# VHH binders against TBC1 domain family member whacked (wkd): the designs that were tried, part 14

Target 1, 363 residues: TBC1 domain family member whacked (wkd), of Drosophila melanogaster (Fruit fly) (q9vgl8)
Amino acid sequence: MATAPRSLDTISLCSTVSSCPDRNGFYGGFQRTDKPKEPLSKAQIIAREKKWLYMIDNWSIYMSKNYKKIRDRCRKGIPKSVRPKAWFYLSGAYLLKKKNPNVYNELLEKPGNPTTIEEIKKDKHRQFPFHEMFLDEQKVGQIELFNVLKAYSIYNPKVGFCQAQAPIAAFLLMHLPAEDAFWVFVSVCDVYLQDYFIPGLEVIQNDAGILEGLLKKTCPPVYRHLQKHKVEPLLYMTDWFLCAMTRTLPWETLLRVWDCFLAEGIRVIFKVALVIIGASLSRHKVRKTCTGLCETLAVLRSPEEHIVEEEFIINNMMRLNLRVEDFQIEHTRQKARRAKQKAQQEAESSGSGNGHRRNMPTL

## First folded at step 24 (VHH; from j1 with F105M)

Design m2
Fold by ESMFold2 at other seeds, fold request of step 25:
Structure m2 (fold): chain B 363 residues (1-363), chain A 121 residues (1-121)
Amino acid sequence: as target 1 above (363 residues)
Amino acid sequence: QVQLQESGGGLVQPGSSLRLSCAASGFTFSDYYMHWVRQAPGKGPEWVSSISDSGGWTNYAESVEGRFSISRDNPSKTLYLQMNSLRPEDSAVYYCAKTDYEGWMGDFDYRGQGTQVTVSS
């Protein structure tokens, strides 16, 4: 009842921490809600659950012959009772687990890189600190979070650990048993967000450029405002993409976005980002009040509540029918731009750009 | 005071073409993205297409992409929808629409009385 976050002194309860969790397990924080859920009828919920269970029982047929049905049902929202199993199948984690039945436990028994272990221990306490699963180090959630992140760091040593991965792993543990969550996490980090977490973060930099190009195409007045005030995409979108929106969206919106994300891939994160950027700044009144970088960033980092509501995000994301070709064109442009930028940087740092002084006499 | 008047609907055979028009008044037409929304009997409203303020960017629902073409003429304050290869599933009342946003997003709070399109064999 009077549970408080482990990382804080709890001699006196903070007025923003409730004595009981909301329907999603939160005692406080941004993602807690006291607003009631407007439910479908019991009959509608049961019907959707039956459709999902049937689809899962016939998964290979639907994936090969009727993927549109899977996608459309994801877009409607996956019923809470079946969502964990649906995510397990959507991500392909069921195949990973089947092919690797002992690997997770074997990874847990390995020592791991001591520096990486220290980083994980430092960061795990910050994940959803007001959620019932993660309140303190004695909670199974923090133990399982450490285990999943450690196992992954050994599984993919090229990445090791990036702190942006911690909220993703914690989010999955809220829905899935630890080993299942691990394999979904592997799929998300290595397939959906491929190479995002490699040191240097070059892929996210290219994706920031893609987002900017798509914004220029779909909402030029907002693009021009951001250019005018030197608001580079990495200043606002980095957390959105690296954490797959887990720190950005209200809980119910986040669940719906992930239903789509696991079905349709990274394009969903781009579309959600475009909705947030566009809706936040597409009104001339708002742009007038954003007279510089700081004011513009504030609007993007704290979007109005209605913009991040479930209905608004999903409906407007669906009205943004960006094709794979649109992303591939921008991807190619950004790769070329980054290659040129690297070559220029190397020439300037090596002193080859100072050729006029290269022939000066010296003793 | 926003006024939107759709026209150009009718009864046609599958595979036919129709061109819808929408006359707009009571707002600065060239400042807003414009949209087509349709509603079939027994169904909720369905977004069909959007066009940017300049006409330089267009966006279509998956069900109509490749068959429908949205356009606008800002001097005459008119929005168009060219509908080709019509199917029975396209039968609906078609509305032109506007949101409060100067972008592609938002709720379709402003629309006209609509124009009926019926595609039957």
Scores: ipSAE 0.431, ipTM 0.796, lowest interface PAE 2.7, mean pLDDT 86
Fold by ESMFold2, last read:
Structure m2 (fold): chain B 363 residues (1-363), chain A 121 residues (1-121)
Amino acid sequence: as target 1 above (363 residues)
Amino acid sequence: QVQLQESGGGLVQPGSSLRLSCAASGFTFSDYYMHWVRQAPGKGPEWVSSISDSGGWTNYAESVEGRFSISRDNPSKTLYLQMNSLRPEDSAVYYCAKTDYEGWMGDFDYRGQGTQVTVSS
């Protein structure tokens, strides 16, 4: 479909721009929708809002003693009115902000690494270019995006800035005030996507292997097709994982996926990926038309519209109960495989080593 | 025409076991992943379990994991659900289903009347 999600690679898309924004602020692009929002009943909305506000008022108790309730309510979808506050609490940003008073403002006062600053300036103009917040450098969205990314680069100089972080920060600024967005961003980059943005990208390579192993287990015909045509996972999943789906999914689907992601961690990204890969290629007639690598990648990078619709993604990811043990088995296998590969590379070359730890796909 | 016929339900006490069956016809049974879905009164459908076309991969909703066991017999075109340690919250009409995909995903296609399971003490 012409509105398919955009990858990290430059892709040619048919773009349409409107003179007024949709209900989410988009003038164009694949995340714009003119479809009416199907309303919940007023009673349903109020009931869900009350339950969420009560949970937030008792957050530490729910987190420690009734996390299943939090998870289940995230899976049902967080009401729009409370979603920003719910994300702030789910991510742990609430605690980070309390423990670090004034740190964001202090970071904004610092000059930052000049090379990093120039990279941020270049990339901020490219985030959500059809959204009202980010239309040009005079918009507050681009100013706040620069500030958040600069502050993070100083806060965690080991990472500095990775261009995949910009769409995440921009996405958060569409929901939260800048300082709150900053602390959610810190949590996402440093906890949920731990070590994803470290130079060398070892962690994403391990996760690519885990995804492939899970695909082999859950949908062997699709796995075999990808193997047959030498379609390595990094060719299609890198943008999905590094940007936490922010450049991949239609807006309403993205919001629902993030409701789950902040509750359950990286395994949600794995489940969404498996739904996209499986649904895109599980039908034999589609695989027949994918006679090589390029055709197969095109299908994965531009999935059919119905596959990325809100209820399809949410319902199908819920039918994939991947236990912590399933991820731990694959994680251990991939960690061992990467360690052997690095040892062989060191034995054949300068002997350099790199021992970055892979975080577990649990929150 | 796809036909699915569920059977084996009943009224039982908590802790009991039941075995559900689903007789399939009108499609190549061995080409499809099969599923059990249940619906309690006044609630929407709830996915219970899935099994791959060969039977080599099974998956269960968290609420039933460890208690239920899905299986299939491709020659007889029959799907089964062994339900152990039944609880009152397992009470529902149970349906078997397939999708139009050659995998676990897709929209469920219900063709049977379902079989009632009632767990009451």
Scores: ipSAE 0.684, ipTM 0.894, lowest interface PAE 1.3, mean pLDDT 86
Fold by ESMFold2 at other seeds, last read:
Structure m2 (fold): chain B 363 residues (1-363), chain A 121 residues (1-121)
Amino acid sequence: as target 1 above (363 residues)
Amino acid sequence: QVQLQESGGGLVQPGSSLRLSCAASGFTFSDYYMHWVRQAPGKGPEWVSSISDSGGWTNYAESVEGRFSISRDNPSKTLYLQMNSLRPEDSAVYYCAKTDYEGWMGDFDYRGQGTQVTVSS
């Protein structure tokens, strides 16, 4: 065979690739860290683990009568030992799996759409290429990633496969057995990110407008800078939202953000985005160096390391209370703008499409 | 030298109102978002409210939304917190704060002694 496509420059990436994985399984890339994590005391960890295990054993009671406690414990961070099971429950996947006990295995036995299958095979090699689970085709992680993505494409043929789904599925497989990961993946794609992956991508376009409106309200100087340099939000936020930050954040920050995301929904992705945009551009010295679109976009796509650190993101996200009302106001504005733009484009397309008058005679 | 001086606290009954103020000096007050943060004994600091540099945007923690109102007077370099319908759980030392950012984000920079609010019968 032609050698598997080399996804790295051996010389350049050899200087950034270690012979041993870090504590999270990474041999290289921006999500690898050799820096030790500051620990809670052993007593604090054990206490949090016990509270989580009790809460999981009584999940329906907590969900119905004390959801605030679930949310607050997610905001503190889910202990590593409990996190996979907590995500399984937070997402509602445990009910999906109970309701559908044979469905995943049945989907795996189906052939799938041949074009979709080839797209999946091509894209799965690009997910977390420096992580031990996905290093090559022979690893179980690559096999399970293919299986989850194929099963989903058959499960929801309205979507099929969207390239942005691959990093989400891969991320979940790092934490959960394949069938459990599949049901969390279904919940994330069909509930948390509802309709994001339908061809045409209309929902992400509306959410980009919502993000811009929230930025105008919460951080006007940064909003004005982006307007001045014609930096439209789709240029920087599309990957953030479609991949649920899985390609954007350092590993420890990503885990904490997902703890909140599975509890509180897409509002968390909006809050994290607002922190990144605001902190990256809210200092005048940075805006002064961003003299145009390309310079501004580069800053947003490569945020300073301290801005995406765990403590910074979580602390600042907690200082932003975005109510359902705030989103409803912006949603209505974007819906109206999109309807007007669509009507304008349809009028232009109708004239552009044929250029002929086709009026039937009267009577 | 950044200086923040909080005042207006006291001992009140549940359901009462108080108005806190924060006198600012040593920085261009109108350039910064301002915040109220409170700390009860044995607990970590809790964000209460934020207000933009112009005063045009305000934001409140869920625990105080609908009861507290943040405001500012840029000419007098003064930040305010109107606290209505006070509850025992609002008892804390209240601090005003800013960050180095022109937005709501960043690490809080506490410079004042705070003002004690105690809600009891």
Scores: ipSAE 0.684, ipTM 0.892, lowest interface PAE 1.3, mean pLDDT 86

